VH-VL binders against b1a7s3r263to410. Designs and how they scored, part 6

Target 1, 148 residues: b1a7s3r263to410
Amino acid sequence: VTIVYDTMHYSTQKMAHEIAEGIMAEGYDVEMFFLHEDERSEIVKSILDSKAIAIGAPTINDEPYPSIGDLMYYLKGLRFERTGIKRKAVTFGSMGGKGGTPASLGKDLGEYGFDVVDTCEVYYVPDEEENKACFKLGQKLVEEAKKI
Below, E stands for the ipSAE of ESMFold2; O stands for the ipSAE of OpenDDE; V2 stands for 0.75 times the mean of E and O plus 0.25 times the DockQ between their complexes.

## First folded at step 1 (VH-VL)

Design lu14 (framework fv_lutikizumab)
Fold by ESMFold2-Fast, scan of step 1:
Structure lu14 (fold): chain C 148 residues (1-148), chain A 123 residues (1-123), chain B 107 residues (1-107)
Amino acid sequence: as target 1 above (148 residues)
Amino acid sequence: EVQLVESGGGVVQPGRSLRLSCSASGFTFSSYSMSWVRQAPGKGLEWVAYISSSGSYTYYPDSVKGRFTISRDNSKNTLFLQMDSLRPEDTGVYFCARGTYYHKSGEWYFDLWGQGTPVTVSS
Amino acid sequence: DIQMTQSPSSLSASVGDRVTITCRASQGISRYLTWYQQTPGKAPKLLIYAASSLQSGVPSRFSGSGSGTDYTFTISSLQPEDIATYYCQQYKSYPYTFGQGTKLQIT
């Protein structure tokens, strides 16, 4: 499983961490990428080698974080709908205002050929219950991926 | 050179205030979370404040919550700690520290520390 | 809050010795653990992150291992410059917490 995220406030990073722990608790490998630092080619290779992905970004100024937009346009060009397998996906993110980034990302991933099984959005910083929900989201993602 | 330099420490009476500064150089300050960590004479390390890279999120342990305020000025590459209602138990060396991350886990840790500035709260 | 307990609180060893320090968390921390070295009068220096990853520029004689609640830090061949206090720290949950420290002295 591949997790890709970006964050300005570290809230989305904390969510990514909990999702990764949920995946690992089910006995699956997870590879995590931070868009500010990691090479796009490495991220794409990881996604192509995975049956499941999780993509996360915060909402700032009522818009998705810019680096995620770049990744999404690149993924659109790869034509995942032609690969013969329908990868599972979840989206996640934090918000301080309007929100809606995880839902928007999920819609786009669905159009790109992914089976989006769930999404998770948190106001500002996740609390203990929201951290637990992110952990459960990771478990759900791999449970769904087993069906491929 | 990549470095953090603290200033503003000194001797102060109980109930008074001090403002610490930490000047960052050699890296993109606005891309990193920052923290303050203190150490009482002859004792271990204690985390006392966190601020996100944007300055929008802060965290404090109960020991200083309501008395300490962390802030930053990204345009000047400077981190601050405003310490109000100081107590003798606040005495110690105060370090600023940079938060960096391990990509595989998504969490962050302290990879760069300043040399510390001493604070003594004494009557 | 997650409590971090180090063992031993202090130790003495000879140059060339293999030294092991243990750190125990009050709950699972998923390998989100660092080890720092603090020489007298100086700031802490990061040695190990993610339980076992060696920080760039740190000598290979330092290593870390462990999972769950139990972690170890090892110096394979003690050098005079290793006289210091060593701290573990969890970065799983706020507030971030440190162990009480292990003071290493050379005999």
Scores: ipSAE 0.005, ipTM 0.510, lowest interface PAE 11.1, mean pLDDT 80

Design lu15 (framework fv_lutikizumab)
Fold by ESMFold2-Fast, scan of step 1:
Structure lu15 (fold): chain C 148 residues (1-148), chain A 119 residues (1-119), chain B 107 residues (1-107)
Amino acid sequence: as target 1 above (148 residues)
Amino acid sequence: EVQLVESGGGVVQPGRSLRLSCSASGFTFSSYSMSWVRQAPGKGLEWVAYISSSGSYTYYPDSVKGRFTISRDNSKNTLFLQMDSLRPEDTGVYFCARSFYHEGYFDYWGQGTPVTVSS
Amino acid sequence: DIQMTQSPSSLSASVGDRVTITCRASQGISRYLTWYQQTPGKAPKLLIYAASSLQSGVPSRFSGSGSGTDYTFTISSLQPEDIATYYCQQYKSYPYTFGQGTKLQIT
C-alpha cells in the first residue's frame, strides 16, 4: 500500500500516519511518500507496484496543493485504465478555508482508472474521533484491496 | 498600499487580560489569513496565533493555547487577540501579519504594539 | 517542534563584501523556508520565500538556496542599509518556528 501526501499544516501528515496505522493493524506493509522530499519517479513506481493507494492534500483557495496537482496530472498520463487492474484508492486532507479537495481528488482518481473507496476531510487539527476515522479509513482500504 | 496598525498594548499585572487590535487597509482583508507574532525584548520572533480568511479556523502554539484567542471582524477590517491569564514571559512587542500561503509566511507586518506583564 | 538554528549568531563585514548566513532545520522542511530582515525598532520585512524566491521589490543582491535541512542566505555585495538582524522561518509544519537571528554589523 502506497500513501502519498503533501501538507501546509501538519494535520494532513498526522492523518497520513493514522491511515498507515490502520493499514498496519491489518497486517500489511505501507510505503509513505512526502511529495516535497521524495522523488516523483519513486512515488510512481511504488504506486505501480501497489493494489491500493491513499492520496492526501489540504485545500488552498478551492484547489489542491500544487505538488499534488502535478502528481495527479502525471498519473492521468500513465493511463492506469489500460492495465486491466482496478486499484483501490482513498483520499484525505485537512481544510483551513474552503474544503473539498479530498472529494475532488477522488473524482479525478476515478477518471484515471482507480476504484475510490472513500474520502476523509478534517478541519485543521483532527480530534480523537477524526483520528479514529482516519485509522478506520486505512482498514477499509485494505479490506477492499483484498477483493482484487 | 497595504497597512496594518496595532493597538491595545500596555502594562498589565500577571493573571490579568489584555485585548489587542489590528486595523487593516489597502487590501481585501477578508481574502487573507492573519497571524500574530511576538518578540520579547532583545529576543527573536515567536509565532503566536493564526486565523483563516473566513475566521472559521484558528490555531496556536502550546505556549499560549487555552489562554489566547484570535478573532476577526471582516466587516470592519479588524483583527483581534484576546490574551487571558497573562504571564511575565508574554512580555514583548506583538505584530499582526498577513499570511500569504495559508499558514506559512508573512508578506506584510504592522509596526507592533508593546505588552508588558509585570507587577 | 522543528528547531531552526542560524549560523553565525552575529557577524561583521565591510561594504561590498559577500555575506553568507546559514539556517539548519532539525528535520527536512522541503524548501518551506523564508528569510526576513529586521532593522532595530521596525517590523520584519520578507525578503525570500520558498527557500530561493525573491519577494517583489527586494534587491537582486539578496538570494537564497538550499534543500532538505540546510539553507543559505547570501548578500552578494553588502550595502550600508543592509545592517539588520536576519531571521529564517520554516512553514512546513506547525508550530511555525524561527531561527534565533543573525545580527549583521558593518565595519
Scores: ipSAE 0.000, ipTM 0.488, lowest interface PAE 16.1, mean pLDDT 79

Design lu16 (framework fv_lutikizumab)
Fold by ESMFold2-Fast, scan of step 1:
Structure lu16 (fold): chain C 148 residues (1-148), chain A 125 residues (1-125), chain B 107 residues (1-107)
Amino acid sequence: as target 1 above (148 residues)
Amino acid sequence: EVQLVESGGGVVQPGRSLRLSCSASGFTFSSYSMSWVRQAPGKGLEWVAYISSSGSYTYYPDSVKGRFTISRDNSKNTLFLQMDSLRPEDTGVYFCARDYYKSGGLYPWYGMDVWGQGTPVTVSS
Amino acid sequence: DIQMTQSPSSLSASVGDRVTITCRASQGISRYLTWYQQTPGKAPKLLIYAASSLQSGVPSRFSGSGSGTDYTFTISSLQPEDIATYYCQQYKSYPYTFGQGTKLQIT
């Protein structure tokens, strides 16, 4: 399982770690990439080798974080919708205002050929219940991937 | 040889500006995020600026936010720190550093693995 | 902001001694912590990343451990060239913050 995320504040990063813990609790390995630091070619290679992915970004100015937009455009070009395998996906992110980035990313991934099983959005910093939701999101992603 | 070399430091009066430069060689500069770290005389290290590999994202602590601007020119392998409205408390040695981020696995790993020699900045009246 | 506090601020030890420095974060940092060595007049050098991982080229006598808010840095057998100031740094959240430093001297 591949997790890719971007964040200027640690809220989306905290969500990514909780999702990763949920995945590992089910006995799966996770490969995590921080979009600010990691090279796109390595991220894409990891995604191509995975049965499931989680993509995260905060919402700023009611738009997805720009680096995630670049990644999504690249993923569209890979034509996943033409493969015989339908990879599982979840999207996640934090918001300070109207939000909507995880839902928008999920819609796009669905059009790109992924089976989007759920999304998760939290206000600023996740509280205890929202951390539990992120953990469960990771578990759900693995449970769905097992069906492949 | 992987190397970072700073320049542009000096002595200035409060309220003035300085632009620091950091020349990178021996590695693919455009693949790494970069930071500036300062050290006041006899004091510890203070992180003052971050810039992503593409230059699209920057971060500053409140102490310099609005006064300092980090930027980069990947075609010239050069990192910059524009320092405006300088204060006496900005006095120190300024280091540029390469952010090493090890990808893959459960948790990201981070450290500043290559540092320049430092360039002194003195703000005095 | 996450505050990093080192203990002690300074210490003296003899060659061959085991030296331990501690670093406490004001909140949990999930092992997102590095250790640096700064020899007088030089730039810092990365020794440990991810709380316990040794940087390539760094002698094995250096080690790190810890979790949550409490971390330790150890030199198993002090050598003369280890005389320096040591800093911990968290990279859990912005702004990235350093401890105040521990100055190590040899007797």
Scores: ipSAE 0.005, ipTM 0.531, lowest interface PAE 12.4, mean pLDDT 79

Design lu2 (framework fv_lutikizumab)
Fold by ESMFold2-Fast, scan of step 1:
Structure lu2 (fold): chain C 148 residues (1-148), chain A 118 residues (1-118), chain B 107 residues (1-107)
Amino acid sequence: as target 1 above (148 residues)
Amino acid sequence: EVQLVESGGGVVQPGRSLRLSCSASGFTFSSYAMSWVRQAPGKGLEWVAYISGSGGSTYYPDSVKGRFTISRDNSKNTLFLQMDSLRPEDTGVYFCARGYWSKAFDIWGQGTPVTVSS
Amino acid sequence: DIQMTQSPSSLSASVGDRVTITCRASQSISSYLTWYQQTPGKAPKLLIYAASSLQSGVPSRFSGSGSGTDYTFTISSLQPEDIATYYCQQSYSTPYTFGQGTKLQIT
């Protein structure tokens, strides 16, 4: 399972780690990438080799964080809808204003040929219950991936 | 139980090489970024190397860039630090550390001493 | 590189005292700040991450606060086992940098 995220503030990074813990609790390996630092070619290779992905970004100035937009456009070009299988996906993120980035990313991934299982969004910093929700999101992702 | 155990430290002459190892247990090693952090005798902490979970990304401070190479073998749950062209200022205790949320280091090894002297 | 400066470099306090250590970054680090405790001869131990989040298993007398460039670490009621050197660290950008450390002694 591949997790890719970007963050201006630490909240989306916290969510990414909780999702990873949930995935690992089910006995699956996770490869995690931070768009600010990791090479795009390595990220794309990981996604192509995965049955499930999680993509995270905060909503900054009522827009997705810039690097996520670039990744999404690249994923669109790969034509996953032509592969004959539907990889599972979840989206997540933090927000300070209007929000909506995880839902928007989920809609786009669905159009790109992914089976979007769920989304999770928190206001600024996730609380204890929201951390549990992220953990469960990871578990749900791998449970769905088993069906592939 | 999450644990990191280091080995490979010792006394070495300037200009020589040394390879450190760190064995991980109790967690899915390939899912975590790993780092090496050193501490000279009586001094503070200095980060010296980072590697992503997959091994696809590595980062170093200028003080060791070109001389040190961090690598990992996820099939053996082992982290490595290859140290070439060692200098007296590289002397210190070397810790392996697991990356966490916000890239903080939540789990540390016990440290392995490296002494670079004649 | 982001420079991290701690104050004070050392301090002595009595059991039960409130102890505060500060950490200043040369530029904003957006709360990507971690506090560690290191007892003599041992590896550092994570106490606080993301400026104010208490690590699981760490006593509630430890706390962190701050944002931007200025951060503080507080021990609300000092205990004998708190004798250690404390370090702040930024993980906002590479190279990751630590403060010089604050050596805490109990009188």
Scores: ipSAE 0.006, ipTM 0.530, lowest interface PAE 12.3, mean pLDDT 80

Design lu3 (framework fv_lutikizumab)
Fold by ESMFold2-Fast, scan of step 1:
Structure lu3 (fold): chain C 148 residues (1-148), chain A 119 residues (1-119), chain B 107 residues (1-107)
Amino acid sequence: as target 1 above (148 residues)
Amino acid sequence: EVQLVESGGGVVQPGRSLRLSCSASGFTFSSYAMSWVRQAPGKGLEWVAYISGSGGSTYYPDSVKGRFTISRDNSKNTLFLQMDSLRPEDTGVYFCAKDRYLGSYFDYWGQGTPVTVSS
Amino acid sequence: DIQMTQSPSSLSASVGDRVTITCRASQSISSYLTWYQQTPGKAPKLLIYAASSLQSGVPSRFSGSGSGTDYTFTISSLQPEDIATYYCQQSYSTPYTFGQGTKLQIT
């Protein structure tokens, strides 16, 4: 399972970690990538080798994240709809201003050939219940991936 | 299978308070955000309140901010809207709506409860 | 706040006609647009979410398209039961806002 995220603030990273904990609780390995620090070729290789992915991005009005747009454009070019394997996906993110990025990313991934099983968005810092929701999102992703 | 049933509407005078309730069934209530949407007679839809699944986050438009309070009791699968300092322009049918905060759209609605604010 | 403007405000069409309603946002909403159908005296019903995704159980004659600020809702072959008011809504940011509605009548 591959998790890729980008964030200026710690909130989306916390969500990524909770999703990873949920995946690992089901006995699966997780490769996690932070777009500001990790090389794109390694991220793409991980995604190609995975049955399931989670993509995260914040939706703060004053903070642009062109790295997510670049990744999405690259994923579109890979034409996963041609592979015969419908990889499972979830999207997630935190918001402080605009909101809406996880659902938009989910829509795009669906068009790129992924089976998007759910999305998750929280305002700024996830509370205890929202952390539990992220954990369950990871478990759900794995349960769906087992069906492939 | 998903069912939302509103109650608590009625006729009240300006400046008074009213509390609406929405009983939910057919889904895991605590896992979904909920909203209230109203509709004035002969007019369109207006979103008035949002609450996250846990109740930790709430949002309001400026038209009701400071006067309305959304809350929930997840142990009883019930959503509430406390409406204070009511004004004639608050008159309308109030709908309880299930919000996919993960996807931010209203996939199920209650039948609505009427609220009339008049002297 | 994001303003949603629908056009037209009302229209009349015949059974079998192709009907198109448009919705414009005052800023980009990245396909966070939903379409609802409301029959007089009833609650709204979700038809389309994420600009183009058909809700389960909704007839395939309904479709949505668009991106950025401009979105379109289409009924490919109008049926008598489609008499209703149609609303678009953005969920890109709070406050969530609806278009003013389009009242559809069948002649």
Scores: ipSAE 0.007, ipTM 0.501, lowest interface PAE 14.0, mean pLDDT 80

Design lu4 (framework fv_lutikizumab)
Fold by ESMFold2-Fast, scan of step 1:
Structure lu4 (fold): chain C 148 residues (1-148), chain A 120 residues (1-120), chain B 107 residues (1-107)
Amino acid sequence: as target 1 above (148 residues)
Amino acid sequence: EVQLVESGGGVVQPGRSLRLSCSASGFTFSSYAMSWVRQAPGKGLEWVAYISGSGGSTYYPDSVKGRFTISRDNSKNTLFLQMDSLRPEDTGVYFCARHSYYRGGYFDYWGQGTPVTVSS
Amino acid sequence: DIQMTQSPSSLSASVGDRVTITCRASQSISSYLTWYQQTPGKAPKLLIYAASSLQSGVPSRFSGSGSGTDYTFTISSLQPEDIATYYCQQSYSTPYTFGQGTKLQIT
């Protein structure tokens, strides 16, 4: 399972870590990539080798981070709808205002050939209940990926 | 700065118990999985316990399964290793280590280690 | 369990030399390989992760390469402070396993 995220504040990173914990709790390995630092070709290769992905981004200027937009453009070009397997996906992110980025990313991933299982958005920093929800999101992603 | 400080090591007789602690600072402790790794005198490194950030998952190698219990108190930024039914082969320096999630979770920070000697 | 074998178990080299250590996994680990440095009496220090990625703050003379089952760690120009034991580790699957270590000494 591949987790890719970007963040301006640590809230989206905290969500990414909790999702990873949920995945690990089911006995699966997780690869986590931080778009600010990691090479896109490496991220894409990880996704190609994975049955499931989680993509996270905060909402900035009422839109996703530009780095996430760039990644999504690459994923569109790979034509996953033609690969013969429908990889599972979840999207997540934090917001400080209008929000909507995880839902928007989920819609795009669905069009690119992924089976989007769920999306999760929190206001600012996730609280204890929201951390548990992120953990469960990771478990749900793995449970759905087992069906492939 | 990320810091991990182990304590609780000492000399114990075979069959007895010992509890190690690791105090963490400089990062959001609850967001990181943690492990214990040991090193016998003059030998290499051996991973002995894993715990997820939430504490919901733990993993052990067969060599310590059923005897060692890893736990954490996120409110106190503290990691624990409860070692029961100790054997001479458990002798070594015990390190607590923080997991990075990149490519399966290598260890990006380590404590200084605390020595454990099991002898009669 | 995945067995990790390092070669050589020990080596001696001179300051300025290029040093290479190899690590072989008993099965493919898809670049889930990490290299650590340990000086006597101290904790291990992360040098290289994901086979070839240099940890922040680590000198550029250290590098890693490899794929599948075979990996190499290189010090391009050995410095006195590089005297240490070096370990590889696989993080492909639990239990996490380490190589037996390579003890590096300076002549």
Scores: ipSAE 0.007, ipTM 0.531, lowest interface PAE 11.4, mean pLDDT 81

Design lu5 (framework fv_lutikizumab; at its last look DockQ between E and O 0.48; V2 from the best seeds 0.00; counts 0 for: pae E 8.1 > 2)
Fold by ESMFold2, look of step 2:
Structure lu5 (fold): chain C 148 residues (1-148), chain A 121 residues (1-121), chain B 107 residues (1-107)
Amino acid sequence: as target 1 above (148 residues)
Amino acid sequence: EVQLVESGGGVVQPGRSLRLSCSASGFTFSSYAMSWVRQAPGKGLEWVAYISGSGGSTYYPDSVKGRFTISRDNSKNTLFLQMDSLRPEDTGVYFCAKDKYSSRWYYFDYWGQGTPVTVSS
Amino acid sequence: DIQMTQSPSSLSASVGDRVTITCRASQSISSYLTWYQQTPGKAPKLLIYAASSLQSGVPSRFSGSGSGTDYTFTISSLQPEDIATYYCQQSYSTPYTFGQGTKLQIT
């Protein structure tokens, strides 16, 4: 069971789709949410029911992930490390400058009790090789999730 | 394999109601958003209703809002469309469509074969 | 509402030809665009989503491109089984409108 998280940003949308295709190629269903369109309770419920998640946010010169920050705060409060099940995670995002959002999100998720197995960050719009990397990221997430 | 089977279509007088059903199989029904899309005879496609995987969110275009109600029973893998106050312009083939994802992506990757609805006096 | 205008409304081509269908939105839809194939009497089939992403199991001769308001759908080498009506759909803003369709015939 996996969740692929996305935002309204075009490049992040493309990455989320490629990750989802990699997950589905391994025979698993994907629940995908836009933070701005979906109710937080639905997102949290899906995460609680999943062994694997993917969290994505863009980095566009400023620090624009207000909605994802709210989600990350709620995930911290849920104390996943206390459940005894080490859920798998990946992070992804696009950047127009310095970047680093996927690594920062990965660090936070690790502190919240997730096993962050990989990250994927692209400059502006993913090229063909970066699309393949996102696809493989989805496959890797499933492979790691099967270990629990 | 994914299968969607519609039922409940028919011929009805204006102002009456119909309830369409769509039985789903071959996938985890509760994980996916579903929609109804209609096609008038010889015309193009028109989206008419959406429901999220959990059933917590629904959306409709103005042409049917207040008259049509989409619902789902995830324990029975069944999608419904209650159509009230039917009008002649509601005539067409009604397809249930599976969204590729649980959110409002509207990428309909599987469709039923449709059930015809005729509204005439 | 966002209007989706397809061109041409009908098209005839020979097997092996390159076929191009365009879809113009009345405002930017940020690549929230899908292409469907519908044979007469049958349900639509998803070919391309997110403007350029090919659905699993769809032959590689189908492709999509574009951004903003202008999108194109291409069949690189037309096959006899490609006779159908093709629709674009935007999923940027409700109502999620379809183009009027492009009827493709083989000569």
Scores: ipSAE 0.012, ipTM 0.615, lowest interface PAE 8.1, mean pLDDT 80
Fold by ESMFold2-Fast, scan of step 1:
Structure lu5 (fold): chain C 148 residues (1-148), chain A 121 residues (1-121), chain B 107 residues (1-107)
Amino acid sequence: as target 1 above (148 residues)
Amino acid sequence: EVQLVESGGGVVQPGRSLRLSCSASGFTFSSYAMSWVRQAPGKGLEWVAYISGSGGSTYYPDSVKGRFTISRDNSKNTLFLQMDSLRPEDTGVYFCAKDKYSSRWYYFDYWGQGTPVTVSS
Amino acid sequence: DIQMTQSPSSLSASVGDRVTITCRASQSISSYLTWYQQTPGKAPKLLIYAASSLQSGVPSRFSGSGSGTDYTFTISSLQPEDIATYYCQQSYSTPYTFGQGTKLQIT
């Protein structure tokens, strides 16, 4: 399972780590990529080798974090809808005002050939209850991926 | 030409409040996050508050969390900082700064001239 | 919080000298490092962002380098108008933090 995220603030990183713990609790390995540090070619290779992905971004200036937009454009070009396997996906992120970035990314991933099973958005910084929700999101992603 | 003009600074006693304003021009104000950065006399820069372009997301360091509130009025191109329960260590020049993001990077590309705040008896 | 340590706190140099200032982060900040110049009594001015990208309109004698935790700012040939205090800043994680500043004087 591949997790890719970007963050200006620590909160989306915390969500990514909780999702990873949920995946690992189900006995599966997770590869996690921080979009600002990791090479896009390595991220894409990991996605191609995975049955499931999680993509995370905070909302800034009422738009997705710019590097996530760049990744999404690249994923669109790969034409995953041409494959016989429909990978499972979840999207996640933090927001303050308008929000909606995880839902928008989920819609786009669906059009790119992914089966988006859920999204998760928290207000500002995740509290303990929201951390538990992220953990459960990771478990749900793996349970859905087993059906492929 | 980007311009940021701060106002509202002054001399106040500890425990009181001040509201700072920053008037922005020369760019689409609602499209950019904004921050406040302060500088104590003879000291370095300290980031104080952040607000997203929509005004919905805010962040503060622990030193001011619960006492300071950043807000904005996009219809008036104005940024605000409400400072409550002021302490002597809050003394300094307060700058408003325009946050810029470009591809994957975040930085302050323009700053106002600052407005002085002095908290003393 | 990420701590930013600048060295030196102050330095004096002559016109034409090569000047270097170092900034160290307490953890990796993945090139989310910006350099600002502040002339006494004025607002800071952006010089370099993303560790090594020169802001448009800034003279080419200014440069930045580094990655991970270690970053360097260089003035290749010091000019009189460069007398100022220089600050590094990380924007990798909140709270955003600045180095303590390097005061540059010309002799």
Scores: ipSAE 0.005, ipTM 0.519, lowest interface PAE 13.1, mean pLDDT 80
Fold by OpenDDE, look of step 2:
Structure lu5 (fold): chain C 148 residues (1-148), chain A 121 residues (1-121), chain B 107 residues (1-107)
Amino acid sequence: as target 1 above (148 residues)
Amino acid sequence: EVQLVESGGGVVQPGRSLRLSCSASGFTFSSYAMSWVRQAPGKGLEWVAYISGSGGSTYYPDSVKGRFTISRDNSKNTLFLQMDSLRPEDTGVYFCAKDKYSSRWYYFDYWGQGTPVTVSS
Amino acid sequence: DIQMTQSPSSLSASVGDRVTITCRASQSISSYLTWYQQTPGKAPKLLIYAASSLQSGVPSRFSGSGSGTDYTFTISSLQPEDIATYYCQQSYSTPYTFGQGTKLQIT
């Protein structure tokens, strides 16, 4: 399973880690990438090798955090719908206002050939319940991936 | 069972080079980032190098940047630390550590026993 | 860089005692705090991650808590095998830094 995220104030990062823990709790390995530090080619390679992915970014100005844009553009061009595998996906992100990034990313991933199974969005810093929700999101992703 | 075994430590003079190795087993080596952490005699732990699972990303603290090079051979499940321009302050036990994740560490869930490095005139 | 300050640097306690070690970060680290145990001549061992999550296989007498800048590590009932140096580490931002360690001895 591949997790890719960016973050502004580390909330989305926290979410990513909780999702990762959920995935690993189910006995699956996680490849997690942080967009500010990792090469896109490595991220894409990981995604291609994965049956499931989690993509996360915060919302800024009512839009997904800009850095996620280049990745989404990259994924769009890869034509995952032609790979013969309908990969499972979840999206997540933090917000300080209206939000909407998880839904936006999910829509795009759906168009790219992914089966978006669920999303998670938190307001500012995730609380204990929201962390648990993210953990469960990871578990759900694995459960869905097992169906492939 | 995860096992990490360091080797290559020894006594060298300042300015010299040393190459450490870490043999990994018990997990999918290429799926996890790896780090080197050192401990000076009687002192605490200091992170000195990071490499992503694929080897595409590396990071160093300022204390060793430009002198140390972390690398890995995933086909041999081996992690390396090339240490150049060694200084007395580089003296210590060097541990290889498995990062929790493949691309960015959260914490080190497994450590080797360490290999000693002594830099002295 | 984020500085991690542990307290105390050393302590002695009796078997069965409750032991508490604190770690303070120079800035908020949002629970990205890990506790390690290191016995003399051995590799560090992961005990607690994410400030309060107990690593699998670690005895339940070990626990962690805290948020923001202040974190605590607790041994509810000190055992002889707990003689070690304990370290906190922040993974909030690079470079990831360790506390100076707390040397725990049994009287």
Scores: ipSAE 0.060, ipTM 0.709, lowest interface PAE 3.3, mean pLDDT 92
ESMFold2 (binder alone), look of step 2: mean pLDDT 92; pTM 0.926

